# Designs tried in a protein design chat: VHH binders against F-box/kelch-repeat protein At4g38940. Part 15

Target 1, 370 residues: F-box/kelch-repeat protein At4g38940, of Arabidopsis thaliana (Mouse-ear cress) (q9svj9)
Amino acid sequence: MSSPIIIRAPKKQPPEPPCLISLLPEEIVVDIVARVPRCYYPTLSQVSRRFRSLVASPEIYKRRSFFGCTEQCLYIAISKDQTSDIHWFTLCRKPNGQQFSGTTASDHRLVHIPTLPPMPMHGSYVGIGSNIFVMGGFCNWKITSSVSLIDCRTHTAQTLPNMPKAVAFPVTELIDRKIYVIGGSDTLSPMKSPSRIMMVYDTDTEMWQLRARPDWEAGKKWFSSVVIGGKIYMRTYHNSFVCDPNDTSCDRDEVLHSKEWWSACVIDDVLYYYDVRENCLRAYDPKQRAWGVVKGFEGLLPVACKWSKTVSYTGGKLVLFLQKTEKTEIWCAEIAVERREGGEIWGKVEWCNVVLSGNFHIMDCVAVVL

## First folded at step 1 (VHH)

Design z3 (framework vhh_7z1x_3)
Fold by ESMFold2-Fast, scan of step 1:
Structure z3 (fold): chain B 370 residues (1-370), chain A 124 residues (1-124)
Amino acid sequence: as target 1 above (370 residues)
Amino acid sequence: QVQLVETGGGLVQPGGSLRLSCTASGFTFSDYYMNWVRQAPGKGLEWLSGISSSGSTISYADSVKGRFTISRDNAKNTLYLQMNSLQPDDTAVYFCAKEDYDFWSGYYTGMDVWGQGTQVTVSS
């Protein structure tokens, strides 16, 4: 016997016939779907409207976190040639070795997210949990202090409180749930020095703080940075610095600067970058203050590339993006790195293929946990 | 030698119009994104408009959108700014600037070549 108190929901016309899975209780369906790898979610979204709504819901991602079955997902900020705006793409894999339409011998592809708005050029991006923080840059050639949050569970964007100062081309790093925004430019004029301000965002309190001005000169607009041992390692054209964000002073590291370590990543306190001129992956050990070459994958990566970016990945791995000089192709590779006896570092290319074709270029890559 | 020369500035009454020209020499003008920037007395630089190498992509600052029109003639190595409905707060020195853009890295290196500027004064 049903309850005599009947709460009637508005009648909805079903767009699809119900499937057998739709007969399961809601909580059981959520528990099952939360344990399914994300590469199957596009397929699940085609089973029914119920599954389509579920795989895009914040609830499913809370359950994935609760069960400890989250995955690291890469979001790539890409500009098209002759546009001033940045669009978001995700790195996607077809399940069971299936091929993406329009790609030759590739099971990995960069897929455009059309629901996200265009982003400002030369802003900064930080992944925290399932979210991407977008800060500064310029839009319509005005340098902005705007901050937005992208929720990667739903592919929606929202506005957050502005930074104290507008900046473009900053160094941006995450340390202990605080976002440090350092240097950059507050104007598009080449005659003005870069910003000497450090701004800190506390992700727990949602408050911005201006820190004391560093006693160093930022130099050019192009900077690269990584975090090792709670310190920010930064590169300008002229110097490489090791900075403690709680101090105003930075120490110069001339051995670190001897290599052009642009767009680097860190795995187990070792800095990695890909040298497109010599076609090798280089590693810097700050404890030994020495550069080495990663062994074990010679001839497995594309050559004649103009640009590279490395991103650290789960399980002692990195993801490498490469842009060809003579073709409109972006390549991607996953490389597992291993430290061996005697201090040698060895790498294994787990996969490598073309992920995007056309007149595109990568601005940044952000890892989130979903 | 790389050079940009602005002309066409002068005194104009509110509501009036002026056309600025910028002539480029010493580089392949048709390969570069070009900008118009101004500096009002006692104020910082303000970007106004930009145009791609082919002329297919154009952007404007909100303060000038609908009033100013950027264009280029690659055969004459010349950049133009048509300024309509001028206001007293448009009084500034106007500069053209060459953009240096590294496509493969996706980084703008900023405006690396500037002209001497041309003075625009909007007053009755």
Scores: ipSAE 0.000, ipTM 0.235, lowest interface PAE 11.9, mean pLDDT 78

Design z4 (framework vhh_7z1x_3)
Fold by ESMFold2-Fast, scan of step 1:
Structure z4 (fold): chain B 370 residues (1-370), chain A 125 residues (1-125)
Amino acid sequence: as target 1 above (370 residues)
Amino acid sequence: QVQLVETGGGLVQPGGSLRLSCTASGFTFSSYEMNWVRQAPGKGLEWLSGISSSGSTISYADSVKGRFTISRDNAKNTLYLQMNSLQPDDTAVYFCARGEDYDILTGYYDAFDIWGQGTQVTVSS
């Protein structure tokens, strides 16, 4: 496709009226922008060079913290068809309230962050404060011990000291400001057993520690996990385990394993995942050791999906991503969940929209505070 | 015991063709996705192609698309890779690998739990 070349005769333009906000002192502009929801920052960066520089400045994020205006922001790791590289996107949400003239209530989108470098496949992503820690994985089918830190305030990446061992497909969880990297493999070869060690990173001291890990089934390089009550709940293809990272013992939970709880999240000590085959949100209470179905939004979400991912928010909410089987569409919904009298869990869909179209695949979702 | 054995590698001139075979034993071949992966001298592993358990879904890396064809014969427990228009850059050890549950976690990249020993392909005049 070639675009036609249009030659326009220049016209005398009157001076544009002065932009009122560009006449304000910088500290006043910083104060104003700090109080604006971060989902509007991409739009603000297109208004002027001044705003583009400002929204990427550490100063704005210090001001947001000072004013108590911080919010959870979702960063989504996405791969394109036929590439081993992962690219970062952010979910842009419009908050409830007044809308600008000509906007619709359904304007939610995934926006690409082109300044961030590509990430390895099947590594670990952990959000801490305003940063994302990126650990391990593979590029060009070579497994790495590399560690990177993404600063979500500036959308820059820096390298950190390597992990003690290269790893892909680990279980990775954050507990009490320590990152636990458990299991996985340092090679894609069938001749080498999965790692028998646990690597622990202390985010305060920036030091790695090696420890013995709980024992479980070897051979499969897939794990899914969540943290409930300081314990790591993990799923392999064959079993689900509950492990204390300070004890090498793991207990099997056969009731938990009765559902395929991939890409789950936790809200108030309850595990949630979306069942794409039955088109329902399922909840597991580890104290009751029972599965339930979340009520109240039957028929409000897209059907015929091949993949789902849930991410928890504070305030009893989760974000659900769904990928359609027959269309190159990624859907996103925000769901508020509440426990009612009698112990039933009810959900309310606050919004649901297509957020990305094209041959894209979500690899992971990370929440940061900005 | 579970095993994958690759055959069909060798020396070929640029522009030539080779057909690789991978014979599976010790598991129900018709229940698993199968993949071809290569490792060139001094480089890491590169995924080339995957085929679903039934053979109905097939995918290729951009580097081989249009030149290589993956296929399977579930009655013979055998995976094939037909390689056409071979280039010096195709020189590598070629492995077949068993994949697991395509659409559960990523919908794209699967874990590989069983690999063959590999077969050497050399493209040189």
Scores: ipSAE 0.005, ipTM 0.299, lowest interface PAE 11.2, mean pLDDT 78

Design z5 (framework vhh_7z1x_3)
Fold by ESMFold2-Fast, scan of step 1:
Structure z5 (fold): chain B 370 residues (1-370), chain A 125 residues (1-125)
Amino acid sequence: as target 1 above (370 residues)
Amino acid sequence: QVQLVETGGGLVQPGGSLRLSCTASGFTFSSYAMNWVRQAPGKGLEWLSGISGSGGSTSYADSVKGRFTISRDNAKNTLYLQMNSLQPDDTAVYFCAKDSGEYYYGSGSYDFDYWGQGTQVTVSS
């Protein structure tokens, strides 16, 4: 559906209507607020002290989950100078009719979360439910085995038991509630061969397991990966692989490798990435082993970009981040994709604007459910 | 063309001192952080120290903190490592490494993009 229900903020501030809802029992108010989209929570917090306390409460997120009213929220790991620690930002939207203040008008912005501590560089970030797992990386020029859990409902961080081995620059994927940490280095050397050990964290048992690594290509440390059908699809400079982490099998896919599918995402078992050189969204169907170009939004996205990242989003959509070559601008777009008659994939740009300006670098993007 | 050349290695007795140098060419030296990394016989790489492009901040591994000092001369495109109170376990090949400066892709980002050939330091009686 392209017709969202729009509630417009008043253009003038009339005298506030009487807040009769203050007479309702707490459980009724929680039930009502849990069904309201999160973008209205800042407005709701201005109605009363009760609402301000409620929208900051972890209890509201349990109720949202119970009612099936959860939303997918994007948390972005950002470095300011590429040698500093990682800081967390979230992709925020103002209610319809409102804009973020600043040099560029927009209803979407990356907003810094100052209450979260800085995180290590080149570690792993995995979103599970309302939490982000932060694993490994380097801090103060040392590779760590540290694990932290970020609760996105409260914006608090907790230390968890360490990984069996310190690692930076790994391939990290979530399959069936297990986190697979594969390859990487235990030293600050991207020129070294990837680790021969795979570490697996079971989120249900809270236990780490060491396993033999599937035989993927050793060598250059430039990896991109996605999961399709319980298999890890991985790109190196020299080849693309399809690997089953449970049986150590690994097959080359030369058709997949024919495109530079860095920072890809998956929607309905189709791999998507944005080609900044040709200014197009490309799609790979692994069952047919064929590449296609997504149609329908030619000329609607910024050009002359040096970097892109796609992230899958609820409802058959993806979020695309683009960094301009000659400007310190990070652009973001939400694109709905659909397969039409004849097997053609079509896209629609729902919105596109600058979300962050300055010498910032996106290190990763994590989706959580709130 | 980027090149890093280490010099100053050699044989030294325990408790002795040695100064390593790394001469850089082919890039704007003052714009990049520089690092010292070593590899002992039969061991993996061990990061020792890093210095910012301006020289305003330095970091050290616990194993060398208080004994080694990193510095740079941006006018000479040269990185230094002053090594004091050397121990037999400091025996290693010492490498100069340039920070990549490019971290746009998460798991695909590089930490160091160029390395020197290394210089051998042997600490023995």
Scores: ipSAE 0.000, ipTM 0.232, lowest interface PAE 13.6, mean pLDDT 78

Design z6 (framework vhh_7z1x_3)
Fold by ESMFold2-Fast, scan of step 1:
Order: structure tokens, then C-alpha cells, then sequence
Structure z6 (fold): chain B 370 residues (1-370), chain A 125 residues (1-125)
């Protein structure tokens, strides 16, 4: 059993803005703020108490939707010093004006969200609309069945009814508004087999179902997975499988398995992952059953990294996180990818910056629409 | 080279107490969570207790809650298990085990990377 999730208020108040701003009607301020890119909201929250309240208001996000100003935003689950808990960060953009302070100006940074409590590691993290579902994992060194819902508009969390079973290290995928939680372990004992039951949460009915698990090699931990064409592609240490979640059978794909495709993402039915050993972005087309290397940005990304994670982003883009081996730095890059004639895939690095420094470890990255 | 060495086991009467120690070497001890696991004669492994790298978080199996206390001394690279109110059913070989630390994708098959050799605890009159 995990600890209850608590919502924490900010501890200190920023100075009030000039009187001219305080004279504006609230509706006008809402209209202005709704048109500001979401990545600048953390900066706005530091200007005044009024702006801090406003950027956390449900009204601002309704106004953004009305104006067609919604955008995909990334939320990152981070553990510090290999602790038993994670903390949430969001990817934000720094405003112009830091150019005079030193030689290391960066446009993007990871910003800690202090109102969210620590949450379990190695669980399931799924973004749906403006919310993140946090399910299972390790809390106080126990495997938990707890479910929390993070509202990314307000940066508040609430507790939902538990899953039918406790689980850590599952395969978790969202297909047709249903969350599939497959495999993993319900105990810290290394000698127990992974769960034979699949748990399915229907986001429309808000009900859990227990179903037979798709057939694959049992006893392996650290599954990695993506969804392509309604099928779950998963990697164990020894094999890669392609499974239909409504069928208990799974097919092995030896060509897919020929690469260590951990922490992959999918864009237009193509699987991408970053190979830190060979310093290249690799792409797998399941229809052609072939691996290729993404061209066009050689030498633009940091080298000597110990891990990577890719996340799909709107408009045919991905976001890549890299952890340096020698330095306590997490790098982030946004890469636009396109398929060209003949099946070649080309990439363009739109930006690449250090986003967090210190002994931090990315546990997961979730995309929401705000 | 990573090594975990358990000590402190022995014969004790029901209701007695024992303190087990596990000395770690070959890695940065405070970067890793540590666990105690036991195996009774003719039975499988049973997880008993875990502690975070910092020592700030602990957890216990229902069978030992209120009787056993896990702790660590990071300056001495040592993990402890204080066992009180021992029962005949606590007779087992006790192992310390290291939890996951570094992110090396695809290298971990189980929750524990390294195990000690174990120390025998016998609870008998």
C-alpha cells in the first residue's frame, strides 16, 4: 500500500506587478494569457500572485481550447539519487534576457512541479487529454495497486480507486481509450513469474477488467513497448514480440530484436529509438521488416551518453532525452522526421539544449494536451 | 568486484533476538536500495524487507512487521536486520540482495542484481 497523494501550495509569494496591469479586467487578462505559449506559464507564475492563480485556473485552459491554442506538453517523471520515489517536471522555455548572465544560454529547461507529491517508481504513466494516470509501481519499497490522476491544468493530484492487482515494471499502452497493463511483477521476489493476468482500464466507463495475458516468454523483467496499428510491440532481454491485445498469441520478430530498441516511440507507424553506443537515431518499418538510420543531423547531438529516451510529438516530430556518462547533464533535443522517396528517413534538429543538471534520472516522459 | 557478505546468524530460542549484518564492497553503497530475503528448509524465497539508498524509506512483509527492523549505515557500507520476538517459523537462510541502481537497458532480468552467500538462522528450543 502506497502513501496518499497530497497537494502542496507554493511557500512564498512573488512581488505584485505594477498598478497598470492590476487595472485590467480579468476577462482581458485571461484572453492575453490564453494566447501565450504554455512553456512560458512557469515564468508568468513568478510575476505575481494573480498570474500564478490564473495559469492554474481551469478557465484559462477552456479559453485556450476555444481559441484553438492547445498544444502538446511534456511531463517528465524524475528520480533523484536513485531514491524510491519520483518527482514531476515539465519541459519549459526560458525567456529572452539571460544572454548577459553567462556563456551557457539555453532555450529550454526542466522545471520541478512542487505542488505534486512524490509518486511510485517503475509503475505505469499514461497521458490522456490534459491528465496523467499514475498506476502501480514501488512506493516505500512495496509494490502498489494505487492509482493517481494528475490534472496538468492545475498541477494537482487526486487518488482514484486501486487497480485489481499491484504491479511494477509492466508493459502499459493506451489503445482506443483503454489502458492495457500487462505482465510485470506483483512481488519483490525475483523467483516469481510475471503476472498471467492483463488488467484493462476503460477510460469511458471508468471500470477495470481482468483478461488473459498475451502469450510471450515469461520470467523476463524490463519490458519495453510501443503501439503500431493497434498491436503492441514489446522487447524483453531475449526476444521482441508483436501481439494483439485481444488475442493471447504473439509472433516473434527477429529483425526487430536485432537492435536494442529500449525507450522507443512511434511516428506514422515507424518505430524510432536512439542508439547511444553508435550515436544514431534508428528507425524500424514493420511493413518492410527493416532497420534504417535517420540521416541529416550527424554531429549535432551530444556523444558519450549512457541512456536515451524518445517521445513522439505532434507534427511528425520526436523529443529525445540523453544522459551524459561523464557529466551530470540531461540533454533534450526536438527532431523533425520525414519519409522521402525510396524509403529514406531524414531528420532535422530544431533545438538541442541541456535541460537539467545534477544526479537526476528520467523514469518516464508523458505527453498531454493543454 | 561487487561482494555482499552476511554475518550474525546462529541458534536462538523462541522469543529471542538476533541482529544480522551485510557488508557491501565494490560499488557505491548509498546509490542502491538493499533487501533482506530468506529461504526456509523446503520452501521458496520470501522477501522480508527493503530500504532505500538514503535510508529514508523502508518496507516489510506482513510476516515480520513489528518484529524486524531494517536499517543501514552508509558510512560503513553495512545493511542491518534487527530481528525480535523470533519464532520457530523464522528458521531459514537469510540473504541480503542489492536492488537496481544504474540504468543499463536490457541488462536486468530480476529485481536484484547481486546476492550474498546467506547466513543460517535457527530458532529452536
Amino acid sequence: as target 1 above (370 residues)
Amino acid sequence: QVQLVETGGGLVQPGGSLRLSCTASGFTFDDYGMNWVRQAPGKGLEWLSGISGSGGSTSYADSVKGRFTISRDNAKNTLYLQMNSLQPDDTAVYFCARDLGDYVWGSYEDYFDYWGQGTQVTVSS
Scores: ipSAE 0.000, ipTM 0.245, lowest interface PAE 12.1, mean pLDDT 78

Design z7 (framework vhh_7z1x_3)
Fold by ESMFold2-Fast, scan of step 1:
Structure z7 (fold): chain B 370 residues (1-370), chain A 124 residues (1-124)
Amino acid sequence: as target 1 above (370 residues)
Amino acid sequence: QVQLVETGGGLVQPGGSLRLSCTASGFTFSSYGMNWVRQAPGKGLEWLSGISYSGSDTSYADSVKGRFTISRDNAKNTLYLQMNSLQPDDTAVYFCAKDEEYSSGWYGDYFDYWGQGTQVTVSS
């Protein structure tokens, strides 16, 4: 996790005193820095001009990948109260339990990335490696087929070839390095049925394919989806479905549908979502076809929230975002989950605090590897 | 089932006023933000105005700011759009749109359900 504010402007000006580490050959310095957790990179950027350039270089991220020292980083698409465009934020952490100063002290914060331009709302946002693909959505009340690629190593964006068809509000899932963009609308007209097409992007060949989508529920929007075991689990207004993207039909799951599992995530083939009405984390095991409540952290999370989103995180953890109903506060918590004997699921809140204040709305969360 | 029914459209002269109503049923109206959207002949959809679930916050597109006023009556499950100083370019089908569950009450959020629309024609 990095902070654009801390990294952007070095506090110390030249002349810089010699640093012992900078006496080493460049290859050795790159190897050492690549093994350092990213939360220390803002501190390293203060040491010298050489280190400021190094921690922002594409080469350091290639070395991290080569050594297996990469970290999962969260990028959040946020809309402000007066715009139809999304802006990108990243979840930043202070090292060694340090806290961000201000009205409310916290060790985690959402930090705006000002170098990235505003992007269309209600499109597809997919993290692959160190990149975010931004596909479709609408801008100036027109549905677009445009594709942008965000390089999270440099916080720069570039345009790529368009999708075969314009689409907004699709179900979007990544399975075996292929992006499936399913349903949605190619127009904002309420008079047209949802698209019966599926677009598939192969990230290895960089080619799009058009396919007929499975025959799911017609005339209604898809509100939530996850992938478990290579199958797409989706919730519509009336039903929850389990679909193989290469099959023409889907099976209904009435037990899954018995809960309003919006903005869910998956850890070890178990579906998790946060129920803001009952203030609990719920888990669905598709093998047992049963819902359970995650135990062990009652009373540790904020209440009176109007929205939640869970995102899976490395090490059997999830990150939970919560937005207060009557306050301009977005809360975030990291929760470790563990399945115990008898099928009981237990959770531990590693941290929980306010990460953003103001009239902001989370549109999506994307995980990348850096 | 969720239903939204728009009424109050019609023919009006330039400079005139018109009040649109949208009656909601099949969901807890007081828990959701609501919006007005229009579609002019041969053009795409244009968002006009949004209102929070409580009615305390409103937002407007630049094209209608100062001329249109959005309001709601949660006891009657009804959304309103007061349109003043109407211009020929305001000729369109006007739609009532419900935000998705737990939305902020402005159009940046996803629309869940739409009504059938009501025609507004501004001509001499």
Scores: ipSAE 0.000, ipTM 0.318, lowest interface PAE 11.2, mean pLDDT 78

